# Ledger of designs, part 5: miniprotein binders against Putative type II restriction enzyme MjaVIP (mjaVIRP)

Target 1, 226 residues: Putative type II restriction enzyme MjaVIP (mjaVIRP), of Methanocaldococcus jannaschii (p81326)
Amino acid sequence: MLHFGGFIMEINHISKILEKEREEYIRNKVEEYLKQGFSKDDAVNKANQSWRTYIGHRIQDVIYNLLKKFLKDSGLKVTTDKALNNRNLPEELDKVKRLIAINYGEYLFLPDADVIVYKVENNDIKIIAIISVKNSFRERRFETTYWKLKLKESPVTSHIKVFLATPDKDNEISYKCPNGKPKKMRIILEYELDGIYFLKEDFEETEKAKHFGKIVEDIIEISKKL
Below, E stands for the ipSAE of ESMFold2; O stands for the ipSAE of OpenDDE; V2 stands for 0.75 times the mean of E and O plus 0.25 times the DockQ between their complexes.

## First folded at step 11 (miniprotein)

Design h3g (from h3e with Y36L L65F F69W M72L L73E; at its last look DockQ between E and O 0.62; V2 from the best seeds 0.00; counts 0 for: pae E 12.0 > 1.5)
Fold by ESMFold2, look of step 11:
Structure h3g (fold): chain B 226 residues (1-226), chain A 82 residues (1-82)
Amino acid sequence: as target 1 above (226 residues)
Amino acid sequence: SPEEIRKLIEELKKLIELAKELLKKGDPKEAIRKLLEALEKLYEKLDELEKTGDPELIEKVWELFREIWKLLEKVEKLREKE
């Protein structure tokens, strides 16, 4: 049996290693964008955005595979936004997609739901939790809280737990009151979301802000109540 | 299947040896890329590994997993000096 705790220690190392590659990645991308005719300022902004997308997808894939493996023994299934956007969608996943969609009149949109945890009981699907993976909070800081609030508007989706998983390497939300002053982003995220799970060791732990190694137990306990 | 895991083990061994060769050639950045590729392949096959129910195969994959992380730590120390 593979041990989840062992994998979480190693996932913290992979995040550190990937951050060391950032400087070279950014430099190469700036050079590429300058060759395309962008100004230096625009090239730098585009390069940083490219890195955030790249690293976010890498971390999301690792989280997906770990959760899929370690929740399986409890009868819980895991899927991703990428899988739900597939044009040839199996019936089970089509039901998952419909169960998390937000109604905007003539349009239906999926929330920011990088990883989705659900269970199947007697051919019925119950959505347990949505996990948003954020590597950086420079843009779309409160997008996850917006989606939590939208899910709360309907009794059909109000039970869905919304978690944030992040390495938070720049300590943007790691502490509530750094230097004696409240950090608005950490306080609002912790208040509005059902949990924040850090892919690192150095952060202020609370009942809602925990090490990522706690997420499997938390999801299992939630699923037993639904 | 067990055959899929034996193939994974061979792929991991090849990537690990390539990373060691890259370190000898003085290319730690490319060595890191090979080790991260190995981790990705390993993570993609976790379900198949458990399905084997084969303690020998599971232990072999864990041994390679630990070796990959030991090499990543070693390479990262070298990169910090560079």
Scores: ipSAE 0.000, ipTM 0.308, lowest interface PAE 12.0, mean pLDDT 81
Fold by OpenDDE base, look of step 11:
Formats: structure tokens, C-alpha cells, sequence
Structure h3g (fold): chain B 226 residues (1-226), chain A 82 residues (1-82)
């Protein structure tokens, strides 16, 4: 339907608009933490951390809902790591959880998986992609890369595509060599990951670095090869 | 259900009107909050909207969506001038 594509394209503005709430949010949280007995510096730091978590969740929720909607007609299913943290999982989600687990010898741990795309065929679960959602890269710059590398180490998980979705609000990875200077983070993330999808228009497009609007098509195409 | 989407439409209209009133009162921050709330509610119901298959409902939600974004853009431009 003609209008549904428009819902994805307008996502470019979500991050920018959400950032307008930051000042008020920080002020309120600082006041809250001061009342709890934290120092001013601690209160500011905690407020900033709280904001990063808050805005990250909101963006993630929008992306989840969009992917869930736009992949549904292709028979693809979407879940989140949060949904997998439940003690009582339906059989399908329990299988999904086991199929993304990373082996650490005596222990199995889940990668950070903000959004998980999978299909069900003949009662078998096939994991297609994990999408990591990052608003900014100030902290944990290569966390998604770490999980991609770990997933590659097992034949059970090596086929799973790992994508990064980001508005890149600080333009940390939007361009490879702005002003002739290599952006290490962009180059490494693009090399190691299966794709980067931008929730913005102002970025250097490559084969792996695309607008978020292309993620649905790319995932569907990958799913047909599995 | 179509009824759930009709309820959504009414909720969206209410939030948009509240946002417009807040803008008139000189509270662009709270207006943005209401518009974002409307947008989030809309995204949550996109699957249900499509399931209705009702072109009139889909068009109505699309119109409200465009209105929300138009208002957000307007507020942003106003704030950039301050």
C-alpha cells in the first residue's frame, strides 16, 4: 500500500526530534538524583546515562514496530532480546533464544540483540538477522562488532547477519574520510558488519552503508537464500 | 479491529489538538511531547491498521501522520529561531 512506505521514510526525523527533549529530561533527572543524595557531578553523569538508555529504547521500539510490520507479509517474524529474557518462553521463542546463543565453553550467553528477525519453516527456526540499534557511539563503540565476530565462530550462528541501525546523531560514522581523514569507526564497522542502516539522509552511501528504508528489502532477500 | 483503529484516530486527533493548543500557549516542548506520543501510538498500530484493509481508515491515519510531522517540523523551525 502506497502510504506505508512513507511511514519508514519519515523515521529520519525521529532522533532529531527526540533529542529536543534532552535538556528538560536531564534537568529533571539531575534534580531527582540530587534528592537521592548524589553529588552534583554524579547526578549529571547518571542523568546522561539515563537519557542514553531512554532515547535508545524509544528508537529501538519504533524500529522494532516498523520491522515487525513490514516483514510480516514476507512470513518473517521479529522479536527482541528483552522478550527472550522471560523465564517462561513459548517453544518458538525458546528455540530462537537457543539458536542465537554464543558458546563460552561451560556457559552460553546471548549477544546483544535489540531486534531479531527469524523465519519458521517446517517447524524449524532459522535466524536471519540481528539488528543493533545505536543512537550514538560515545560508549561501547565496537560492541556490535564483537558480537558479529563471536557469532561467526560457530557454524550454528555464522550465517546470522548483523546489522547496525543508527541515526548517527554526532556524525561519527556517516562518512569514511571526511576532509581526507579516515574515520576509524566507520571503516571498521562497515568492514566487520553485514550492513549499516542510517536513520538519516546525510551520509556516505556504499554497498554496506544504506538508508534504513532499504533494510526490509535486504532482509527479505537474505531470507530467501536461507 | 476497525474499531481499535477508529479509537486510535480519535486519540491521535485529541493529541494533535492538544499540541496545537500548547503551541498557542507558547509551550513548544510539551507540544512536541504530545506529537511524539501520537507518533509512537501510530507506529504501534501499523500492523493492525494494515489488517483492516480499509482504505478510508488507512488514508485517515496517513493524513494524521502527515499532520503530526508537519507540526513537528513547524515547532522545530520555531525553536531554531529562538
Amino acid sequence: as target 1 above (226 residues)
Amino acid sequence: SPEEIRKLIEELKKLIELAKELLKKGDPKEAIRKLLEALEKLYEKLDELEKTGDPELIEKVWELFREIWKLLEKVEKLREKE
Scores: ipSAE 0.055, ipTM 0.499, lowest interface PAE 2.5, mean pLDDT 87
ESMFold2 (binder alone), look of step 11: mean pLDDT 81; pTM 0.765

## First folded at step 12 (miniprotein)

Design h3h (from h3g with L36F E76L; at its last look DockQ between E and O 0.33; V2 from the best seeds 0.00; counts 0 for: pae E 11.9 > 1.5, other shape alone 2.524 > 2.5)
Fold by OpenDDE base, look of step 12:
Structure h3h (fold): chain B 226 residues (1-226), chain A 82 residues (1-82)
Amino acid sequence: as target 1 above (226 residues)
Amino acid sequence: SPEEIRKLIEELKKLIELAKELLKKGDPKEAIRKLFEALEKLYEKLDELEKTGDPELIEKVWELFREIWKLLEKVLKLREKE
């Protein structure tokens, strides 16, 4: 048992490893967009955006696979919002989709839910947690907090824990008050969310801000109380 | 089965050796790819590994895991100097 926890702890280097492919990726994408008729500046901007999306998906996939594996023995199941974007869902996933939907009157919309953790007991589904995965916070900084607040507004979804998992590659939220100056994003995210899990070692640890290696244990503990 | 895990161990060893050879040849990119392939294979078999309950096999896989990450770190440091 002791060795399996170690497999999660070594995730710290994944972001750094993936970032080494950036220059080649950008070069290739710029060339692709130039061939499509974009200006040089537009091609560069589009390539950078494509890279952000690409690396975000890669990190998300790793996190999803890790959680799926390490939560399996506890009887917990894992899915994604992408898997729920189907017209013909299995009954189980259709129930999951309905249980995370946010009411906007005439419309139901799903929150950004990169990873969804749930349990099945006596054919009833209980949503345990939603994990948002972010590599950086350049855009849509409070999107995860928005979804957390919206989930709190309904008795159907108010119990759902919302976690953020991030390598925080740009050190935007790793510390609360670096050099005595409060980092607004860290403070707000930590306050509004149920937890932040870092895929790195260099961060300020608190009750809510932990290493990603703790997320499995925390989710299992939450699952026992539901 | 323990036999499947033994096969995994041999596959991981081969991938690690290939990665080391690629590093010697000056192809760190392909070395990284092989090391990640090794990690993916390892992660896929973690459930089976745990089910064996064999501490010797678990330790061997853990050693290989540590070696893979050590090599990844080495490759990353080499690329930072370029």
Scores: ipSAE 0.026, ipTM 0.401, lowest interface PAE 4.1, mean pLDDT 86
Fold by ESMFold2, look of step 12:
Structure h3h (fold): chain B 226 residues (1-226), chain A 82 residues (1-82)
Amino acid sequence: as target 1 above (226 residues)
Amino acid sequence: SPEEIRKLIEELKKLIELAKELLKKGDPKEAIRKLFEALEKLYEKLDELEKTGDPELIEKVWELFREIWKLLEKVLKLREKE
């Protein structure tokens, strides 16, 4: 008997487990980039970026598979931005892609939507929620907030809940007022998004900032209102 | 199919045993990599596992999942501090 709660403990530890491999991973990547002709400084920077991408993809894959499994019995389906960028897109996923796209006149762009939750009723698709998985906020700090604001601008997409899932290992958004000073990123993200779900134990919990283990129940409750 | 899940179970057992041998040899880094490989294979087949409707196969996969995380916890020494 598989249950979502049994996987949350492992998710909360997966970032720490991956960190034990960081030094060797980075050393091997630096060697790889030096062989490609990059300077030492560039190779180190690229290796660190490669590590952040690697760990982010591992966490995203776990989140996708767990949500897909534990939302299925509630009639909810899950896909990813990677699946939506496939050149041979099935009709169902093509509809999902079109239902989350943002119109910029000549251009149509997908929001930051690593994991997408939707349902199918009478061959029609309703987007329930988008989950952005962020491992670091050093770059593209407010991209998720921007996409939420864009989705709110159209009556077709304004119902879509936008969540952020993060291990936040460097405590960039874990607390609202560390040392008595407002943390701008945490306050803005919490204000603008529909929820922040932490893949760790130590953070300031609020109505919108929660343990990742609560996301399945929250999504199911939202889906009942739509 | 049930046969595909039995193949998964055998693959998970092989990876777990390899990880145990790597721990005996004092190579915890490679053991961790094998345990992550096992988790990835398990996650990939969750839908197929549920489609079998076979409670014995489901429990066997769940037991292997718990064993994988128990070994990861051992490498991290989280349970040793208990």
Scores: ipSAE 0.005, ipTM 0.305, lowest interface PAE 11.9, mean pLDDT 80
ESMFold2 (binder alone), look of step 12: mean pLDDT 80; pTM 0.758

Design h3i (from h3g with E40L L72F; at its last look DockQ between E and O 0.04; V2 from the best seeds 0.00; counts 0 for: pae E 10.3 > 1.5, placed apart)
Fold by OpenDDE base, look of step 12:
Structure h3i (fold): chain B 226 residues (1-226), chain A 82 residues (1-82)
Amino acid sequence: as target 1 above (226 residues)
Amino acid sequence: SPEEIRKLIEELKKLIELAKELLKKGDPKEAIRKLLEALLKLYEKLDELEKTGDPELIEKVWELFREIWKLFEKVEKLREKE
């Protein structure tokens, strides 16, 4: 439909706008944590972590809503790991939860799965993709790759595509070899993951590294092969 | 429903007007917050918007979307000058 594609393309600006509120947010949170009795250094660290969580959730919510909308006509469904964190799940979501679980012997754990894309055919659920949403890579840089590798270890989950969606606000993975120096994070993430989707225009495009606007088409294509 | 989208349109218009007023008062930060709120509400209702199948409503929401972004750009330019 006319204009709906524009809603996806303009997503590039969301991260930029949110980042403008960072200084005020940090200041307010630092003050809050100081009042709680934390040291100045601890308060600053906690405030920064709170900001990462806050902005991550906002971006994730937008991505979730976009994917939910644009995948619907293809018969694909979306959920989140947060929605799966319930003791009483509907049967469909309980099945989804079980189909993405990673075996650690005595325990099953879920991968970080900000968005989960699946289809329902003849009452059978097929998991298509997991999308991890990251605003920055300052902490836990290889967490998404870890989950991808763990998912590959089981025939139950080995088919699940793992994508990264990021505005890459700090330009940590936007280019492979800026100034002739290899960026390990970009190279490793691109190698290990099934795709990286940028919520920005300024990045090095490759077969696996694309603008976020391509994610819908790619997911639909994958869904047809499963 | 079309009625829900009409309510959304009115809410978006109100938020945009509030943002404009805040800009006039010299409070670009709060203006951005109102615009962001409007944007997030819009994204939450995209599926419902499409379900209406009403080209007029879709066009109205698109116009408001464009207005939000124009206002963001205006606020950015103001902040760069401070």
Scores: ipSAE 0.251, ipTM 0.683, lowest interface PAE 1.5, mean pLDDT 89
Fold by ESMFold2, look of step 12:
Structure h3i (fold): chain B 226 residues (1-226), chain A 82 residues (1-82)
Amino acid sequence: as target 1 above (226 residues)
Amino acid sequence: SPEEIRKLIEELKKLIELAKELLKKGDPKEAIRKLLEALLKLYEKLDELEKTGDPELIEKVWELFREIWKLFEKVEKLREKE
């Protein structure tokens, strides 16, 4: 039987293989978009966006399946934003969707909840955590922090833990003080979120910044308090 | 070496086919074990794969990884229906 840490090392290396395939993917997508009549600049931008979406979904799928496998025996269930956006939603998932919704006056919207962990007790659903999967921090650096702050505003969602899972391949948040100066993005993300889980070995570990291999243990511990 | 990677590719193919057979027999737990074994073997050879610099071998290993992941997705759907 594989130890959880051994499976996590596999995830780190899969991310590396995916990045090696990037150049071929981009070239093929640019050709596809040029055939559709887009300008070269537009085709390149669309191809890069397509790659980021593709790689993000693959990492999210790995995280989802890993959590589902290792949380099952603890009575914890896992779903995704993709599953919650299905038009023929089972009753249980419809309840999960409503329990993470954020109130904007007369409107209700879902946070960007890539992976959701919950439990069912006596036909009652309790949301434990959401995990945001983020490959880069170029344009929406503090999006996950925004959702944490919004969830804190309501007593019905304030207990929900918000975690960030990232390979951080460009080393944007891996260290608190690279070159001797505080890295604003790492400091704020660590301060505001309940945890950051790195899908790599080279990062500065703290109470909130850990290797992804610790996430299952942390989630189980939290679930015992709810 | 490239020869070691070609051996890995054949081993991954065998484990993938065994996992497919186990799913047909209604044994998703053993199918998961075979898929995890395949991922572990792939993981142990990633540095050797990169050192080959052979785009054909790299692409073939990637194809097998995508097949393994497709089977993980199938296993999860089957568990939801049971």
Scores: ipSAE 0.005, ipTM 0.164, lowest interface PAE 10.3, mean pLDDT 77
ESMFold2 (binder alone), look of step 12: mean pLDDT 80; pTM 0.762

## First folded at step 13 (miniprotein)

Design h3j (from h3i with L40F K51E; at its last look DockQ between E and O 0.70; V2 from the best seeds 0.00; counts 0 for: pae E 7.5 > 1.5)
Fold by ESMFold2, look of step 13:
Structure h3j (fold): chain B 226 residues (1-226), chain A 82 residues (1-82)
Amino acid sequence: as target 1 above (226 residues)
Amino acid sequence: SPEEIRKLIEELKKLIELAKELLKKGDPKEAIRKLLEALFKLYEKLDELEETGDPELIEKVWELFREIWKLFEKVEKLREKE
């Protein structure tokens, strides 16, 4: 049998290895877009966007598959935002989608919920947690916090735990008070979110900021209280 | 099913061998791409691996998983030099 602990060191390496491929990926994509007739500047912008999408999806896929595997024995199910955006949803997933949707008057939108953990009891669905996967914080730094605050506004969604999973390659949130100076982004994210799970070794660990290897135990414990 | 896991094992072996050949040819970047492909194919089949209940198949996949990571480490060291 496979154990989640056996994957911890390996998953921390994936983001580092993927970042070393960035330069070659961008170079190849620029060449590809130039052949399609885009200008140099447009090709570079599209290649950078392509890289951000690529690395985000790869990390998200790993997280999804590991959580699905290691939460199964605890009666917990896992889905993704990609699966919920399918045109023909099974009834179970349609219920999951509606249970996390946020009301903006005439419009309903899903929060940024890359991976969703839920359970089914007597055809009743209870959302346990959503995990937002962020590779970097260069854009939309507090997006996950915004979604947590929106979920807190309704009694239907206020119980949902909101986690952030990140390699934090540029050390933007790895430490709370580096050199004695409070890091606003880390402090706000840790305060507002239910947990931050790092896909690397070098960070300041707290009750809410942990190695990704702890996420399965935390989710299982939360599910027992719900 | 055991048959799908045996197919996965053959696919992983093929990708690992290609990555080793690419390292010998001095193309570590393409070797990394092959290793990433192997790693994600393995992750996708974790549930099916458990369902087999076959300890020899499970151990073989684990052995290949460790070999993939040893090659990642080797490639990373080579790229630091360049």
Scores: ipSAE 0.017, ipTM 0.466, lowest interface PAE 7.5, mean pLDDT 81
Fold by OpenDDE base, look of step 13:
Structure h3j (fold): chain B 226 residues (1-226), chain A 82 residues (1-82)
Amino acid sequence: as target 1 above (226 residues)
Amino acid sequence: SPEEIRKLIEELKKLIELAKELLKKGDPKEAIRKLLEALFKLYEKLDELEETGDPELIEKVWELFREIWKLFEKVEKLREKE
């Protein structure tokens, strides 16, 4: 047990180490896109977008693996929106997919759900939480909030907790009122979401804004009430 | 399975040794890549590692994990001096 706690604590450093590879990654991608016939400006833009996608996936994968491991003993299961993007789903995952779907009248769409936590009891599936993983907030700043609000609109999904996990590398939401100036994004995200979990130590802690290490305990507690 | 974890251990050892060699050659960037590869492989197998229930395997993986982080710290210190 003692060793597994150590695996979670080091998550704070993963983002920092990954960011050090950015310059070389960008350089290599720019060269690749130039060889494909893109302009210099387009190549740079594409490279930056590629980096954002790359680092986002890597952090998401680590979070997924950690949650999968640390929730297992509690009988909780985890999946991803990517795993649900299949025509031939096992019955269990097909049920999970249906239970997180948002109604748009003629269409059902899935929320952005990087990690989905659920339990199976007596052959019934209960969705516990959706975790959105974001490295930075340069784009789609309130996307997770949108999905939370949409999930609240249906009695089928209104109970689902929506959490944000982030290293907040640019310190966009780490503090509510740095230098006495309110950070609109932090305030809104904390108000609308069920929790924010930081993959770092340098942040303003509140009842809803915690270190990532607390997410396992919080999810387990929620699961007991459902 | 225990056998898969044993294979993981050997892969991690190999990546760590490669990283050490790269550091000796003055290529800290590639060393970091090898260490990251090792780290991510380890995280992918944490659930399976616990399922083995084998304290010896768990300890071995933990030792390798600590070694990876020590090497990261070493690389960081070298970069700060440049």
Scores: ipSAE 0.542, ipTM 0.830, lowest interface PAE 0.9, mean pLDDT 91
ESMFold2 (binder alone), look of step 13: mean pLDDT 80; pTM 0.756
ESMFold2 (binder alone), alone request of step 17: mean pLDDT 80; pTM 0.758

Design h3k (from h3i with I32L L40M K41E K51E E59D; at its last look DockQ between E and O 0.53; V2 from the best seeds 0.00; counts 0 for: pae E 12.2 > 1.5, pTM O .756 < .8)
Fold by OpenDDE base, look of step 13:
Structure h3k (fold): chain B 226 residues (1-226), chain A 82 residues (1-82)
Amino acid sequence: as target 1 above (226 residues)
Amino acid sequence: SPEEIRKLIEELKKLIELAKELLKKGDPKEALRKLLEALMELYEKLDELEETGDPELIDKVWELFREIWKLFEKVEKLREKE
């Protein structure tokens, strides 16, 4: 328990840590794109886009590693959608992939599943939760909500909890009604998702909107009911 | 590999010592940067570390993690006073 508290405080700084690398990263990428023959404006725009992708992946990797570690003692397993994008999957991961797939008639597609938590019991795999990791909500604001709704449409996937983990750097969803004005995105995401977990302290806490430090306990509790 | 983790441990130790020196010199901002770099490297390698299955290496990395965190808390307290 005590180790979790210290770790939780560390997570609050991940976004700040990564932002310190931004200036150097942007400078280097701008130079790279200029050498490729892009205009200065195009190089800057591409560098900023590259940064968003880069920082998003790094935050995702941190969250994956944390969940993998803290869930290990509970016997829960963690994987990613990237790990499932392989032609030669181990039997266990192939089963995981099939159990999260969404039916589009002739095609099966995976939801955006940055982190997938599952258990193996009596050689049966049960998917517990999918965690979507977002650093910012500039693009595809309701994509996680879409996947939650699609997962609900099938009895195979309807039990899967969908969580959002975010540092919410730009305070886009940290509060429901800042200054008396409703934040549509926060309200909708909190309503449609099973939970939102913040990698920061400055947010409006609710039953569904919690600090990221609570996610491990919540997942373990859900796993016991499945 | 275990060898890569051992190298990481040595690199982290150097970063910790550098951060301590920077704090002594009155540069908490740069100390913080070094500690943050160390933390990020640890988080990135955490999965690889677990895959090694070497309890001794795992324990050493966690000890370093705790040390980095303690220093981080000291740095933040110093920055709040500025």
Scores: ipSAE 0.040, ipTM 0.530, lowest interface PAE 2.7, mean pLDDT 85
Fold by ESMFold2, look of step 13:
Structure h3k (fold): chain B 226 residues (1-226), chain A 82 residues (1-82)
Amino acid sequence: as target 1 above (226 residues)
Amino acid sequence: SPEEIRKLIEELKKLIELAKELLKKGDPKEALRKLLEALMELYEKLDELEETGDPELIDKVWELFREIWKLFEKVEKLREKE
């Protein structure tokens, strides 16, 4: 029906397309902020931050919809961190929320994840993986690693795979030793996470660092072990 | 849902034709903008497309998606010369 391979190839190009529109977006946002009374420097900083939020949201939406479409034939369901934060949760999503929550004494927090993959068997819910979508690593670069470590602390959540999906257009983590120097961010992320999936062609492939086109197959294989 | 998907098909066709016209006029930057608009409209309706369950409508939308992508490739070639 829907052809996974062809669709996955096209998703790699979405990040490139969105980045080509960056200049116009920034220009328009600077004009908006100047009109609101911000200084030029403040307007530029706010416009760049607005772009990072915008592009991240668009990439996340694409990944969510893609995974939802291509995992459902394998009996796998997909939801988002945003959906789990709604006050009026359906019973199924409330169970998903409870199954990924991290206990901090009096408080329960959700991992900072964008997409959650789970399955339902005999009215039981099993969380398979969470996927964090990062457009850049300028801020909160090891956030995903932190949540993986917290999930490992409990036998209830230790099975949950934690993946990172990224276009990494600025090559912040694309290579382990760029220019002959170890890149600590790439090395730590690859060591601690269960996988890094790149939304581009030019990166150093390893057992854990793969093209995004492999993620559906990997998730399905993992789900069969549970 | 099927009516909404048929409206999506009409909108995608319109944007694709505008992009082709812009390419013929030598304006690949504006053509790219129309293709991006089409792509975003398609992605916003992916859930509704699948829930419609009409294989003919689904096939039509994916045909248009492939047409959009073919035009992206053409736009990229033209912009490389710039």
Scores: ipSAE 0.000, ipTM 0.251, lowest interface PAE 12.2, mean pLDDT 78
ESMFold2 (binder alone), look of step 13: mean pLDDT 80; pTM 0.744

